# Ledger of designs, part 21: VH-VL binders against UPF0215 protein NEQ431

Target 1, 198 residues: UPF0215 protein NEQ431, of Nanoarchaeum equitans (p61151)
Amino acid sequence: MKKFARFIGIDDGYFVRNVHKKTKLIGAITKHTILDGVLSREITIDGDDVSEKIIDMIKNSNHYYQIRGIILYGITFAGFNIADVELIYKNLGLPIIIVMERPPKDIFYKAIEKYKPNGIELIKKAGPIYKTKTPFGYTYYQVYGIDKDTASNIINNLAIVSKIPEPARVAHMIARGVTKGDSSKPRAGGDSNPGPAG
Short names: E, the ipSAE of ESMFold2; O, the ipSAE of OpenDDE; V2, 0.75 times the mean of E and O plus 0.25 times the DockQ between their complexes.

## First folded at step 13 (VH-VL; framework fv_becotatug)

Design m3 (from k1 with light chain G30D; at its last look DockQ between E and O 0.69; V2 from the best seeds 0.00; counts 0 for: pae E 2.5 > 2)
Fold by OpenDDE, look of step 13:
Structure m3 (fold): chain C 198 residues (1-198), chain A 127 residues (1-127), chain B 107 residues (1-107)
Amino acid sequence: as target 1 above (198 residues)
Amino acid sequence: QVQLQESGPGLVKPSETLSLTCTVSGGSISDYYVHWVRQAPGKGLEWLGVIYYSGSTDYNTPFTSRLTISVDTSKNQFSLKLSSVTAADTAVYYCARDETTKEYGSGYIWEGYFDYWGQGTLVTVSS
Amino acid sequence: EIVLTQSPDFQSVTPKEKVTITCRASQSIDSYIHWYQQKPDQSPKLLIKYASESFSGIPSRFSGSGSGTDFTLTINSLEAEDAATYYCQQSNSWPYTFGQGTKLEIK
């Protein structure tokens, strides 16, 4: 892939269980540091509609044919709404890179097993978790429809201000901003780890 | 700057209910968990339970039948109730903050560390 | 539950010396280990998060390392104010658990 190819980062907005029934799904289309477009849908908290929403969001975008890959900020959205990477790939034909700051805790897997019976199967479709060293620390990632080495290069090329690739970082900021009112993460205690913005 | 402060009676009789309040000041409580941790005199730290802004709770197994943690968002207060206390429940009780983080997607879950602590309040169980 | 075992339980050291405290987990917890400092009659203070990330405001002489089951807190060039009890804590699995603590005294 070209260094300045367009990617779409996807993340979800803020929500409070038992208060909100839905939250925003945001797609940020970027070309390196340039934001070319923003897409949005609503997804159900702990639902099963995130995959179809991602597909709908991208297919109906004017930028669809310019996008070269999807960067998901994690595989779960709106709680336990889990992306089906196989389904998404079959429909869109775009390689998928799932990025995360850390490997999931055992607590996470146990929660999925408890609350989402088919959740583990969906997660397994994403394959093993890899890590790549960026200037901002290790970025953990999974891939579908692309080899891990190419994905590593993409992550590194797009890790511009944090270890989270820019498309996903921007999607996160937008999603948080429009749902919570502020894209910045509460950091009252201060933190030496810059992490992703917002 | 976020501050936490525990309050409640310092003395509780056996078999009664220990009741404590954690008051949070300086910032929104919507984006972090509050944990309760206790420390018996001269001993180590013991995790009791956690509550999220939504009111969801998890308790350490030994306390599931006796422990209740709740939140009053209107007062920015968290409450701990421990019933049927014995001398073994004598300890300094702390409330501590755990910021939310994004882990493996949209699960704004607890960070897992406690960046802000209350000063702690000693509760002695005695006749 | 995951058991965290610290070593040593007690250590008496001279200022300016290098101090090493270890924490061993009964099973792998990746990097979900955190270190706290507690001085007498005070609440614990976070020093290191996720095995090696320094918390804001913590002196550079404090550092953490390790992954899986074996973790280390290092104080490079001990100062008198570092006299305290140090605890490791894991957040990988329920319930959260702490090490038994390491009491550090300064000669």
Scores: ipSAE 0.481, ipTM 0.819, lowest interface PAE 1.2, mean pLDDT 90
Fold by ESMFold2, look of step 13:
Structure m3 (fold): chain C 198 residues (1-198), chain A 127 residues (1-127), chain B 107 residues (1-107)
Amino acid sequence: as target 1 above (198 residues)
Amino acid sequence: QVQLQESGPGLVKPSETLSLTCTVSGGSISDYYVHWVRQAPGKGLEWLGVIYYSGSTDYNTPFTSRLTISVDTSKNQFSLKLSSVTAADTAVYYCARDETTKEYGSGYIWEGYFDYWGQGTLVTVSS
Amino acid sequence: EIVLTQSPDFQSVTPKEKVTITCRASQSIDSYIHWYQQKPDQSPKLLIKYASESFSGIPSRFSGSGSGTDFTLTINSLEAEDAATYYCQQSNSWPYTFGQGTKLEIK
């Protein structure tokens, strides 16, 4: 991929279960690592609408034909609203990279089985989890519509302040900022991750 | 900066209910889970269960029929009740903090380590 | 449930020596292991998270390593204040479990 290729990073905002029904879904479009645009939608907490909202957000944007890939910050959004990478790829024709700080725990899979059993198939569609070394530690990722080595290079080109690529990191900051009012608070106390809070 | 403090009766009779309170100060309870862990005298640590601010719980399997963990958000307090106690339930009881995190998505994901612990309270079950 | 087996159960050690404590998991837990120090009549204190990440304020003589099923806590130059019981704890699966503990005493 070219140094100035555009990517969209996607993450959801803050919410409190049993208080909020919806939260924000943020798309951060970057030219390489420089923010070029921000898109937003609302998604249902523990719902089934994130895939359609991602498709709608990107397809109806002025940036659609310039975006070369989608970077999802995790596969779950707003709790158990789980992205269908196959559906997204079929509708947009864009490669998808799912990024994570750590591999999923058994507890995560058990929670999906218990609280969102229909989501197991969606998780399986995302394929195996790979890891890549960055200056900030290992980043874990899955791919759809792109080979793992190309995705590894993209992650390393875009991970400039943390092991999470800039489009996803910025999407997280914006989503938290607009829903909680402050994107700058540290991640859980005593966290040794080198990246900024967000 | 967060402080947890266990309190409750130090002596409970067999077959009765053990009841403890964990009071949280110096922070908001909405940002983490509270776990209960116990330690029999001279023994190791045993995880009992967890509750999130929303009231969701998970219990260690041997305790599912006897254990109730609850939260009172107006008092910034968590409670543990263990029914039908025996001498085997004599232990120091701790509450401990586990902050929420974003690993592989939002929601029910824990950090998984306990960075703040209460002082512990000894509960003795008299035979 | 995942059983964590520590070794040794007990060790009498001389100050300034290197101490190694092992923790073996009955199933793979990747790096979801954490280490605690517990001094007599005190609550446990977090030392290492995620197998090898030092918690803030912990002396550099403490380090952790391992992935999968085999994990190690190392105290590189033991000090008298390190006399305590050490526990590993896994967070990969419910229930969370602890190792049986390793008691270190200073001669």
Scores: ipSAE 0.479, ipTM 0.771, lowest interface PAE 2.5, mean pLDDT 86
ESMFold2 (binder alone), look of step 13: mean pLDDT 88; pTM 0.915

Design m4 (from k1 with light chain G30S S52E; at its last look DockQ between E and O 0.31; V2 from the best seeds 0.00; counts 0 for: pae E 2.2 > 2)
Fold by ESMFold2, look of step 13:
Structure m4 (fold): chain C 198 residues (1-198), chain A 127 residues (1-127), chain B 107 residues (1-107)
Amino acid sequence: as target 1 above (198 residues)
Amino acid sequence: QVQLQESGPGLVKPSETLSLTCTVSGGSISDYYVHWVRQAPGKGLEWLGVIYYSGSTDYNTPFTSRLTISVDTSKNQFSLKLSSVTAADTAVYYCARDETTKEYGSGYIWEGYFDYWGQGTLVTVSS
Amino acid sequence: EIVLTQSPDFQSVTPKEKVTITCRASQSISSYIHWYQQKPDQSPKLLIKYAEESFSGIPSRFSGSGSGTDFTLTINSLEAEDAATYYCQQSNSWPYTFGQGTKLEIK
């Protein structure tokens, strides 16, 4: 009876800085909470290509005209490859919701300022961080091309096993699985965390 | 299960260099940060600095000119050197783990708490 | 640098009583505060992470709360083995900092 919209969740894969030059970018398309398709591209670690790869991946897919929104798992991908939500919205006409489990630390902003200063404007374009209560705790989010209350409803409709909506959670799992061999946690590591000394 | 163990000389003369090693067993050092924390006898905890798997470091401001933290990945070891020591540097020195994992999936991944600590080693600075 | 001020510095407590230890930050640190227990001649032991999340294997009598600048660690029904020094630590900003400690003794 009630029709469910399709959403694409996007996350990057595991990498070791100074060892790998690229990692995977995964798009997980769900109809409501059921996985309906998977898209992939490669992105450059600490590069500037994630926005163009997101646009290309979605625009050239069989699902483009059925997708009602994009759910990004954070604004940073493959380290300091930062999504330009304005560019993505302009090219796809799709609302964007950026989801996070915790608010960014001061350490994060200091690292962007130091190591990727051209990313400051991209972060500012994503606007203020809101929070919404889910059965699994508070989810933090930013919006572009959609109001915060509509985004809160979408998050709550799609967050069924964690406070991260299923499209983004599944994208994360797939990205980890194909780059590390195990979606649960990193086995072999590197410092992908932005730090003031890194 | 990860274990950390500090080692090095327990007595250092004033003006000389304090040198310690933190050996990691039961896991790979590529999975986390290593921090150094010290505690003067009867006093509180003081954060000294951090080293990432990559070899990048950050030091607490008072120690910037005297402190060197390094890593030897082939030996699963981290090292601390503190130059020009005085009696004020007498303390128990700990190495501690801070996980660098993306298991939370937020895009802003770090933990920030120390779940594993070495047993600590007392270093006394005296003539 | 973010200063963490604990209260009290020292407390003598009867077993089975409720104990509350406070930690105040000089600036907002959201919920990026963690609590440790340190017994004599031992390394610190993590109790609570992210203000209110119990670490694995910690007795349920330990709980944490707070956000922003004001945080508490609560021990509901103190046990004899809880005699120790307790520290809060923030991870919002470099350098990481610790509170000065709160020493609990059994009366």
Scores: ipSAE 0.511, ipTM 0.772, lowest interface PAE 2.2, mean pLDDT 86
Fold by OpenDDE, look of step 13:
Structure m4 (fold): chain C 198 residues (1-198), chain A 127 residues (1-127), chain B 107 residues (1-107)
Amino acid sequence: as target 1 above (198 residues)
Amino acid sequence: QVQLQESGPGLVKPSETLSLTCTVSGGSISDYYVHWVRQAPGKGLEWLGVIYYSGSTDYNTPFTSRLTISVDTSKNQFSLKLSSVTAADTAVYYCARDETTKEYGSGYIWEGYFDYWGQGTLVTVSS
Amino acid sequence: EIVLTQSPDFQSVTPKEKVTITCRASQSISSYIHWYQQKPDQSPKLLIKYAEESFSGIPSRFSGSGSGTDFTLTINSLEAEDAATYYCQQSNSWPYTFGQGTKLEIK
């Protein structure tokens, strides 16, 4: 892929379980540091509609044919609404990179097993978790429809101000901004790793 | 800067209910979880439970029948109630903050470490 | 529950010496181990998160390492102010658990 290809980052908005029934799904289309477009849908808390919403969001975008890949900020959205990477790929034909700050805890898998009967199967579709060292620390990632080495290069190329690739970082900021009212995450204490911005 | 402060009676009689309050100041409580940890005199640290912003709670197994953690968002206060106390419940009780992080997708979950602690409050169970 | 076993339980050391505290988990916890320092009559203070990440304001002489089941907290050059009890804590599995603690005294 070209260095400045367009990617769409996807993340979800703020929600409080038992208060909110839905939250925002945000897609940020970027070309390196340039934000070209913002897409949005609503998804159901702990629902099963995130995949169809991602597909709908991207297919109906004027930028669809310019996008070269999807960067998901995690595989779960709006709680336990889990993306089906196979379904998304079959419909859109775009490679998928799932990025995360850390590998999931055992607690996470146990929760999925408990609350989402087919959740583990969906997660397994994403394949193994890899890691790549960015200037901002290790970024963990999974891939579908692309080889891990190419994905690593993409992550590193798009890790501009944090270890989270810019499309996903921006999507996160927008999602939080429009749902919570402020994209900034309160940090009472600092640490050696500032983490992703926004 | 976020600060936590425990408060409550320092003495509780056996079989009564231990009640503590954790007051949070210096920041929004919406993006972190609050845990309760206790430490018996001269002993180690024991995790009691956690409360989420939504009010949802998880308790350590030994305390599920006796422990209640709640939140009053209007006062920025968290409460701990431990019923049917015995001498074994004598300890310094801490409330501690667990900042949220995004892990493997949606849902800001606890980081898993405690970056800010209250000063702790000693509760002695005695007749 | 996951049992964390620290070693040693107690250590008396001379200033400027290198100190090593180990924490062993009963099962793999990846890197979800954190280290705290607790001085007498004080609350615990976070030193290291996720095995090797230093928390803000922590002197550089403190460092952490390890993965899986074996973890280490290292004080490269001990200072008198480092006299305290140190605890490891895991966050991989419920319930959260702590090591039994390692008390460091300064000679």
Scores: ipSAE 0.458, ipTM 0.811, lowest interface PAE 1.3, mean pLDDT 90
ESMFold2 (binder alone), look of step 13: mean pLDDT 88; pTM 0.917

Design m5 (from k1 with heavy chain Y108F; at its last look DockQ between E and O 0.34; V2 from the best seeds 0.00; counts 0 for: pae E 2.04 > 2)
Fold by OpenDDE, look of step 13:
Parts: structure tokens; sequence; C-alpha cells
Structure m5 (fold): chain C 198 residues (1-198), chain A 127 residues (1-127), chain B 107 residues (1-107)
């Protein structure tokens, strides 16, 4: 991939179960530090439409052919709405990197097993979890349609102000900002983590 | 700055229901979970249960039949009710905050650590 | 449930000494271990989250390490004010559980 290629980061907005039925899905298209575009859709809380919405969002974007990869901030959206990386890749032909701050707890997998019968199978499509050391700490990630070493390089190149690659970080900020009203989570507790609040 | 404060009767008779309130001040309660933890005199810490802003709860297994945790968002208060108490329920009861985090997506799972605690309130079960 | 076993249960130490408290989990919990300090008649105070991340406002002499099943809290150059009981806590699996505590007294 070319240096400073365009990537789209994807994340979802704030929601409260039993109050909200939908939340925002945000795509942030960036070229290194430059934000080139913002895409948005709505997804169903604990639904099954996130893959469809990601495909629709990117395919219908004027930036589609300029994007070189997708960076998902996790594989679950709007609760247990789980991305099908195979389906997304098949439709868009873009490599996918899933980034996370740490491996999921066992509690997470137990929850998926309980509430999403096909959820574990979707997660398995994403493959094993790798880690790469950035200047801001370890970033954990999964890949589809790209080798882990190339993905590691991409993550490191895009870890500009935190261990979360910039496209995903920006998508998170936008999603949180437009749904909650503030992209910054309260950190009055004195969290020493220099990265964005998860 | 977020503050939590437990309140309720310090004495409860056996077989009665222990009722406590946790009042949260400073900041929005929409982005964190509240846990209840107790500590018997001279003993360690025991996790009782958790409640989210939405009202969803999880209880430690030994307490599932006796424990009820609820939330009143209008008052920024969380409540704990423990029925059929015995001397074994004598303890300092804490409410503690656990921030929402993004794990492997946006499941809005709690962080798993308690950054803010109430001062605790002693509840003695005695005839 | 996951059982956390701390060692030692009690330790009496002299100021300026290095103190090491260990916490062993009955099964692997990754880095989902947290450390608290509790002084008499006070609520627990968070020291370290996720095995090695220091909480804000915590003196630099406190540090944590470990992964999987074996974790360590280290106090480098103990201060008199560090007299307290220390607890580890796991958040990997339900139910959340605590170690039995390590009481640290200062000579």
Amino acid sequence: as target 1 above (198 residues)
Amino acid sequence: QVQLQESGPGLVKPSETLSLTCTVSGGSISDYYVHWVRQAPGKGLEWLGVIYYSGSTDYNTPFTSRLTISVDTSKNQFSLKLSSVTAADTAVYYCARDETTKEYGSGFIWEGYFDYWGQGTLVTVSS
Amino acid sequence: EIVLTQSPDFQSVTPKEKVTITCRASQSIGSYIHWYQQKPDQSPKLLIKYASESFSGIPSRFSGSGSGTDFTLTINSLEAEDAATYYCQQSNSWPYTFGQGTKLEIK
C-alpha cells in the first residue's frame, strides 16, 4: 500500500438499551491526519444489519475507489450487532483490520453465546487476535483480506496520537459526539491512559 | 467530580429486608455501571451485583434469590434490597462506579475496575 | 468462580524497603486484574488497573505486573502511609472476585 493511503474507520454511537432502538454508524475517511469525508447510517441495537449498512455506506460513497482498507473499531456494533467480515470483504473488496484496546474478556464471549447464537461463528471469521506495539501501547487487532504484518504496519503508521489508528479514533469521536453530545467520556476518575476513552 | 454515598438503616433484624440507597452526585450516570460490594467485619471484599443505567442487572449466584438492585434515574439513586437477612449479612456495604468501555466493538461493557467508591455503610443484623 | 490467592497474608516491613505482593488466579484471566488499597475505616482505593496501568494520582512507587495467572503488586521504597490492606480483583469472568487481602504493617 502507498504511504498515506486513505482508510475508512468505522464505529458506532452511544445508546442505552431499552431506551434506544437504533444508533449511528459512522465512517471516517482519512489520509493520515487529514479527514476527507464522513459517512453515516443507522444500525439496529443488537440487530443484524451492521454489515449491510457498512457495505451500503462505503459502496455509495464518492470516496469508495480511493479507500484502501477498512478499520473497524471492534467487531461488535450497537451492542451485539456483529460485523460479517467475509460478507463485507466479498462485497467491497477492501481489506479489513479490526482494532481493539485489549482482548475481550471471557464475559464477552459468554454474552455472545447467550444472546447471539450465530455470533461466535461470525467472530471466528475474523481469525486470531494479534498485537502490535505502538508508541502508545499495544494495539490488538484481527485481519481479513490482508496479512497480519502489513496490518501491523498500517496500525503503526496510523497510530498518531493514540494506540487506536486515526481513522477509527476519529470515527469514534464523531459517533460519540453526535449521539451523546460530547466525544469525550468523563475521565474524572483519573485514568492514566493517554488514549481516547473507550 | 463523581461522588457516591450509601445510606440506610444500620440495624436490621433477622429475616427482614436490608434496604440501602446509593446516591450519585457529580457527572452523568448514563455512562457507568454501579456495583455493590460488601465487607464483613475483619474480612475481605465480596461482589454482590451490578446495575446499568438501563436497569439491567447481574447478581452474584448466592444472592440471586434475595438480592434486588434498582435505579431511579430521576434521583440519581441506586437501591439495594437484600431479603431474609441473617447474621452472615452483617457487613459494610459499598456502592462503586465502573465506567463503560468499548471492548471488541461497542457492546458497552463495564471496565471491570472500580474507580469511585462510596464511604460504605455498616449494616448489622441483630435481634 | 475464579479464586484469587494473595501472598503473603500479612507482612511487616520497614520504611524504604521494597514490598512485593503476589496474586495467583485459579485460571487464566489475561490482564484483567486490578489492585486496591484499603486503609482502616476507609473504602478501597484503586491503585492499578489491568495488571500494570497506574491509576491517576497514585504515587510512582506503586507498580503492577503479570499476565495469565500470576500477578504482582510492587511498592518500591515503602512509605509509612502505605500501611493498609491490599486486594487484587479480577474482571475476566463472572462473578467478579477478590483476593483475600494482604495486610501490610509498617515497623
Scores: ipSAE 0.691, ipTM 0.868, lowest interface PAE 0.8, mean pLDDT 91
Fold by ESMFold2, look of step 13:
Formats: structure tokens, C-alpha cells, sequence
Structure m5 (fold): chain C 198 residues (1-198), chain A 127 residues (1-127), chain B 107 residues (1-107)
């Protein structure tokens, strides 16, 4: 990988369903692993606007023409706001890597079927889940607009303190810090799981 | 630290409703889920169900017609009601914490393990 | 429903020995399995999460391994206080399920 290539990591902030209507969406731009910029937008909890907000945030950044790729921390944001990787790729021309600590449970797919059934199509567009070994364990990922072996190399070059690449890890820390006031554990907030219909 | 404590009547007559309360201290309900688990005397553990912060529930299939789990956020309490009980419902009933993880945006935020358990309360169903 | 089958159901063990307990899932559950210890008249106590991650404060003699359908809990140098019943539990699918238990007694 190019020593000074820029990547943007994307994650959402803390929220409580039925209390908050919106939460933050954070983009962390790194030059290799060094934080080089932070972008923010608001997204709707359980809404449909995350893809458009990602596109807008990146297109209007001073770094757009230097960003080599997008690293999404998961495919869901603010609950059932699900990224459309095809739409994002068509509008930005940037490869997309979705990273996860663990593959989704069956419970997750059941919840999507029940509460956001049109989201199944969006998840399917992201393709199969691969894994790559890092010094910190296995990282799970999906790709769009980039081959899996190139994505594996990018993940390994950017995963320097955990199995989650720095752009995504830093985006998470900033998003939590801005919305809950403290990025440190324990006591994560928010109910992302839908449960049975009322 | 978080503590869970079950309370309720230790004896229930057949065909009546078993009613238990789990009182939580040392944290906000919005930071975790409480599950109910039971254990018949000399037997293994059986998961009953969970309530989400939103008030939605998931129940183990054999109990869907008889089980109601609810939450009172003003009292930091979870409740379990099991109707039409029989001797087969005699068990120690536990409430247990399943902490939300929300970390790293996996789209699914439950840890899936129970790090804190209540002490358990024995409920006997007898004539 | 995912059935967890533990082996053995019961084992009489000598202090200082290495003990292994297995848990087999009826379907692949990745690493979404957790191990508990339960002593008589006590609540279960979490030992291992996500197949192999020791919970905080758990003695280092306890370890776990496996992925997919086959999992093990290992006690590397048994102590007298380890006499208890041990359960595996999966969190991949509703309903959450437990293995039937493995009782360890000191000879």
C-alpha cells in the first residue's frame, strides 16, 4: 500500500431508540494511520439517509480527490439505516471495505427480515463475508469495487492497535465521544436490536 | 457495580399466575438487557425470554402463550408473569444481564453472554 | 433451535489433573458460545466468553477453544474448589440454549 494514501472510516454515534430522532455520522480521514481530518453529518435513527449522507460528506470534503477508499464500520448505522454500497460506489467511484469484529449472528438477519425487509437487498449487495488474519485476531470484511486480496492488505496495513483498521476505529471513538461525551468503556448505549413487532 | 435481585412469592397454586420482579441497581436499564432463565430442581438451565429497552420481547417458543415480560423504567425493575402454571413450572428463576456492546458498528450489539446473575428465587407450584 | 450436547455428563476427577469438557452444537454457531460454572445452591458464574476469551477475574487454569460446532473447556490444573457443574451456552440464534451440563466431582 502507498505510504501516504488516505482512507475515510465511517461510523455512527450513540443513541437511544424512541428517545432520539437523529445521531451523528462521523468520517475519520487518515493518511495511512495518522488522523488527517474529521467530517460529520447527522443521520436519522432507523431511517434511509445514511448512503446520501456518506456521499455528501465525502464529495464536499477537501480530501475527496486524495481518498483512496472508504472503510465502513458495519453495514448498519443508527439502527436500521443500512448503507447501499452500490449507490455509494456509483456516486463516488471509491472502493468500499466493510469491517466487523465478528460475522453477524442469525438473530441479526431475523431482525432485518422482520423490521426492515427491504434491507435484505442492501445487505446482499455487499457480497460474501471474508476473513483475514491480523496480529490481533481475525477481521471479517466485505468488499465492493475492490478485490478481496487487496482489501485484506489494506486492513492489515491499517490495523495497528486492534483488528479494526484505524480509520474505522477512530471514527467510532469520535462518534461516541461527541454523542455520549466519553469514548471509553464500559456501558455502551443504544438499542440497535429491533426485537419482535409490537 | 451492577446487582440484580429477584423477588416474589415462593409458592404458587396450579393454574394461577407466577409473578416475579427483578430489581436492578448500579446502572441504567438503557445500558443492558435483562433475560429470564430458570432451572428445575436437579436439572439444567432454560432460557425463557428477554425484553428490549423499547418494550419489545422475545420469548422461548413453549412459553409464548403464557409468558409476559415487562419493564418499569421508573423503578428500574423487570417483571415476569407466567400464567396457568403446573408442577412442571417449579424451578429457581434467575434474571441475568446481557450487556449491550454497540461498539464497532456491527449492526448487532448484544454481547450474548450473561456476566451478572441474580441470586435466584425458588418458586414451587403446589396444590 | 440449536441443541448443545456436552460430554461427559459426569466425571470424577483428581486434583492437579487436566480436565477437558466438550460442547457440540447441532449447527455452526461461529464462536458464539460461552461457558459457566455453577456450584450447588449458587447462580452460574461466567468463565469464558466467545469460545476462548477469559472473563475478567477468572483463574488462568480455565481456558476455552473451538469454532463452528465443536468447543472445549479446559481446566489445566484442577483445584478442589473447581468441583461444580459446567454449562455451555450459545447466543447465535433465538432461543438462547444451554448444554445439559457436566458435573465434576473430586475423587
Amino acid sequence: as target 1 above (198 residues)
Amino acid sequence: QVQLQESGPGLVKPSETLSLTCTVSGGSISDYYVHWVRQAPGKGLEWLGVIYYSGSTDYNTPFTSRLTISVDTSKNQFSLKLSSVTAADTAVYYCARDETTKEYGSGFIWEGYFDYWGQGTLVTVSS
Amino acid sequence: EIVLTQSPDFQSVTPKEKVTITCRASQSIGSYIHWYQQKPDQSPKLLIKYASESFSGIPSRFSGSGSGTDFTLTINSLEAEDAATYYCQQSNSWPYTFGQGTKLEIK
Scores: ipSAE 0.523, ipTM 0.787, lowest interface PAE 2.0, mean pLDDT 86
ESMFold2 (binder alone), look of step 13: mean pLDDT 88; pTM 0.916

Design m6 (from k1 with heavy chain Y108W W110F; at its last look DockQ between E and O 0.40; V2 from the best seeds 0.63)
Fold by OpenDDE, look of step 14:
Structure m6 (fold): chain C 198 residues (1-198), chain A 127 residues (1-127), chain B 107 residues (1-107)
Amino acid sequence: as target 1 above (198 residues)
Amino acid sequence: QVQLQESGPGLVKPSETLSLTCTVSGGSISDYYVHWVRQAPGKGLEWLGVIYYSGSTDYNTPFTSRLTISVDTSKNQFSLKLSSVTAADTAVYYCARDETTKEYGSGWIFEGYFDYWGQGTLVTVSS
Amino acid sequence: EIVLTQSPDFQSVTPKEKVTITCRASQSIGSYIHWYQQKPDQSPKLLIKYASESFSGIPSRFSGSGSGTDFTLTINSLEAEDAATYYCQQSNSWPYTFGQGTKLEIK
């Protein structure tokens, strides 16, 4: 892939479980440091609609054919709304890179097993977790429809101001900003923490 | 700077309920999770439980039947209630902050470490 | 629960010496280990997060390493003010658990 290819980063907005039924899904289309477009949908808290919303969001965008890949800020959205990377790839034909700051805790997997039927299967589709060293520390990632080395290069190329690739970082900022009102503060009110299983 | 301060009675009789309050200042409580940790005299640290801003809680298994953690957002206060206390519950009780982070998705979860602690309050269970 | 076992339980050391404290987890916890310092009559203080990341304001003589089940806290050159009890804590699994502590005394 070209160094300055367009990528879309995807993240979700602020929510409080049992208060909000939906939150925002944000797609940020970037070309290196340039933000070219912002897409948005709503997704259901703990629902199963994030994949279809991602597909709808990108497919119906004027930027669809300019995008060379999808960078997901994690695989779960709006709590336990888990992205089906296979489904997304089959529909859009875009490689998917899932980025995270750290590998998931055991708490996460146990929570999924307990509360989200078929959740583990969806997670397994994302494959193993790799890591790449950026100037800002290690970025952990999974891939679908792209080899891990190419993905590593993309991550490093797009790790401009943090270890999170710029498309995902920007998507996060926008999502937080428009839902909480301030992108600079933590999201403690979002009760999306997977509690103890069992 | 965020500050936490525990308060409550220093003496509790056996079989009664231990009640403590953690007051948070210097920041919005909506940005943090709050944990309770205790330390028996001359002993190590023991995690009791955590409360989310939403009010959801998770408790350590030995305390699930006796422990209640709650939040009063209007007062920026968190509360701990431990029922049916015995001498074994004598300890310094701490409330501690856990900052949120994004991990593997939209889950704004615990960082998992405690960056700010209260000074602790000693509670002695004695008849 | 995950059991964290520290070693040693107690150590008497001379200033400027290198001190190493180990923490072993009963099962793999990745890098979800954190280190605290507790001085007498004080609350614990966070030193290292996620096995090797120094917390803000912590002197550079403190460092952490390890992954999986074996972790180490190192004080490169011990100072008198470092006399304290040190604890490791894991956040990989519920419930959160602490090591039993390592007490450092300065000769």
Scores: ipSAE 0.750, ipTM 0.887, lowest interface PAE 0.7, mean pLDDT 91
Fold by ESMFold2, look of step 14:
Structure m6 (fold): chain C 198 residues (1-198), chain A 127 residues (1-127), chain B 107 residues (1-107)
Amino acid sequence: as target 1 above (198 residues)
Amino acid sequence: QVQLQESGPGLVKPSETLSLTCTVSGGSISDYYVHWVRQAPGKGLEWLGVIYYSGSTDYNTPFTSRLTISVDTSKNQFSLKLSSVTAADTAVYYCARDETTKEYGSGWIFEGYFDYWGQGTLVTVSS
Amino acid sequence: EIVLTQSPDFQSVTPKEKVTITCRASQSIGSYIHWYQQKPDQSPKLLIKYASESFSGIPSRFSGSGSGTDFTLTINSLEAEDAATYYCQQSNSWPYTFGQGTKLEIK
């Protein structure tokens, strides 16, 4: 039988800024595309603790030695809690792929400059944004500790129902489900191109 | 289903303050943003500004000194005040919904398109 | 500020024709452009989001394409009810801006 690589997808949960102080951080471990475990931590909204929480969650899991890579659903978590891919890689020795549906708007970069200026260096560490064609459209991604072509193959192997790879898609669904009570996004009058989690 | 309804005086004197409200029904106010857009008679659409659930705002540059957008979460109401009005401010005023999105992870920022619009209210500035 | 220039400003059209409306941005906006239809005395109605994604409930004869600075809205086999003014809108940068509009009338 073929050995299937395990990946962990990471996403944060729902929150209301200025109301909540923390939200959930979810890790979804898959063997190929089949959910094999779920990990959770709390992170601080607009804080600086997401990188340490990712490291702690993975390093102390029963799956640590079997995980072959980390798939982050974006680089920002709980607002402007920004992942330090260099720190994560140095502590875990695991390649990192950051996935997103679209390249960020100018508005996003302006918001980082205004509200979290010390985070701009963390964003720069993640390098250039690449794109890869999937059956579901283009997926945009960044890499750390892995070449872009290998990451493209991983994305395409794991993107089975949307352009977002299954580990990240499932992490998103779980995170939203446990924090908002429903993993789906309210519809905008019948959207023809729904997001990866709904 | 989400619905937006603008209301306020249809006639405003020059140099006074235009004041409108947008009442939102359906959905959770924390899950989207309400923008204000206007359209002078026979002209195109002009974006005015937006308020975040934090109470902070982004305004179109020409309006930064005259425009105030606010929200009353207990009433599900958004307000627009435009001071020192002239005939050039005569327009149909719309409120419009822009959903939050998970862009580049978790900024909880704007989708960028307006899926729901109010019916609009005409405000005439009579000199 | 990003200026959106639509072409044409006005076009008289006949049913069943293919109509193409263009929108050019003064700088690159990726795919962050959206298309609206507005009939007289009505609010704008979203047709296409993110350059090419049809909004739910929109007839398939409406499609969008483009990236960067050059975008098109296409109406395949125009229907009489498509007489309206069409706007492009960008959401890449503050302030959000709209094109000046393209008015389609039935001959």
Scores: ipSAE 0.655, ipTM 0.831, lowest interface PAE 1.3, mean pLDDT 87
ESMFold2, look of step 13: ipSAE 0.625; ipTM 0.822
ESMFold2 (binder alone), look of step 13: mean pLDDT 88; pTM 0.920
OpenDDE, look of step 13: ipSAE 0.742; ipTM 0.877
ESMFold2 (binder alone), look of step 14: mean pLDDT 88; pTM 0.923

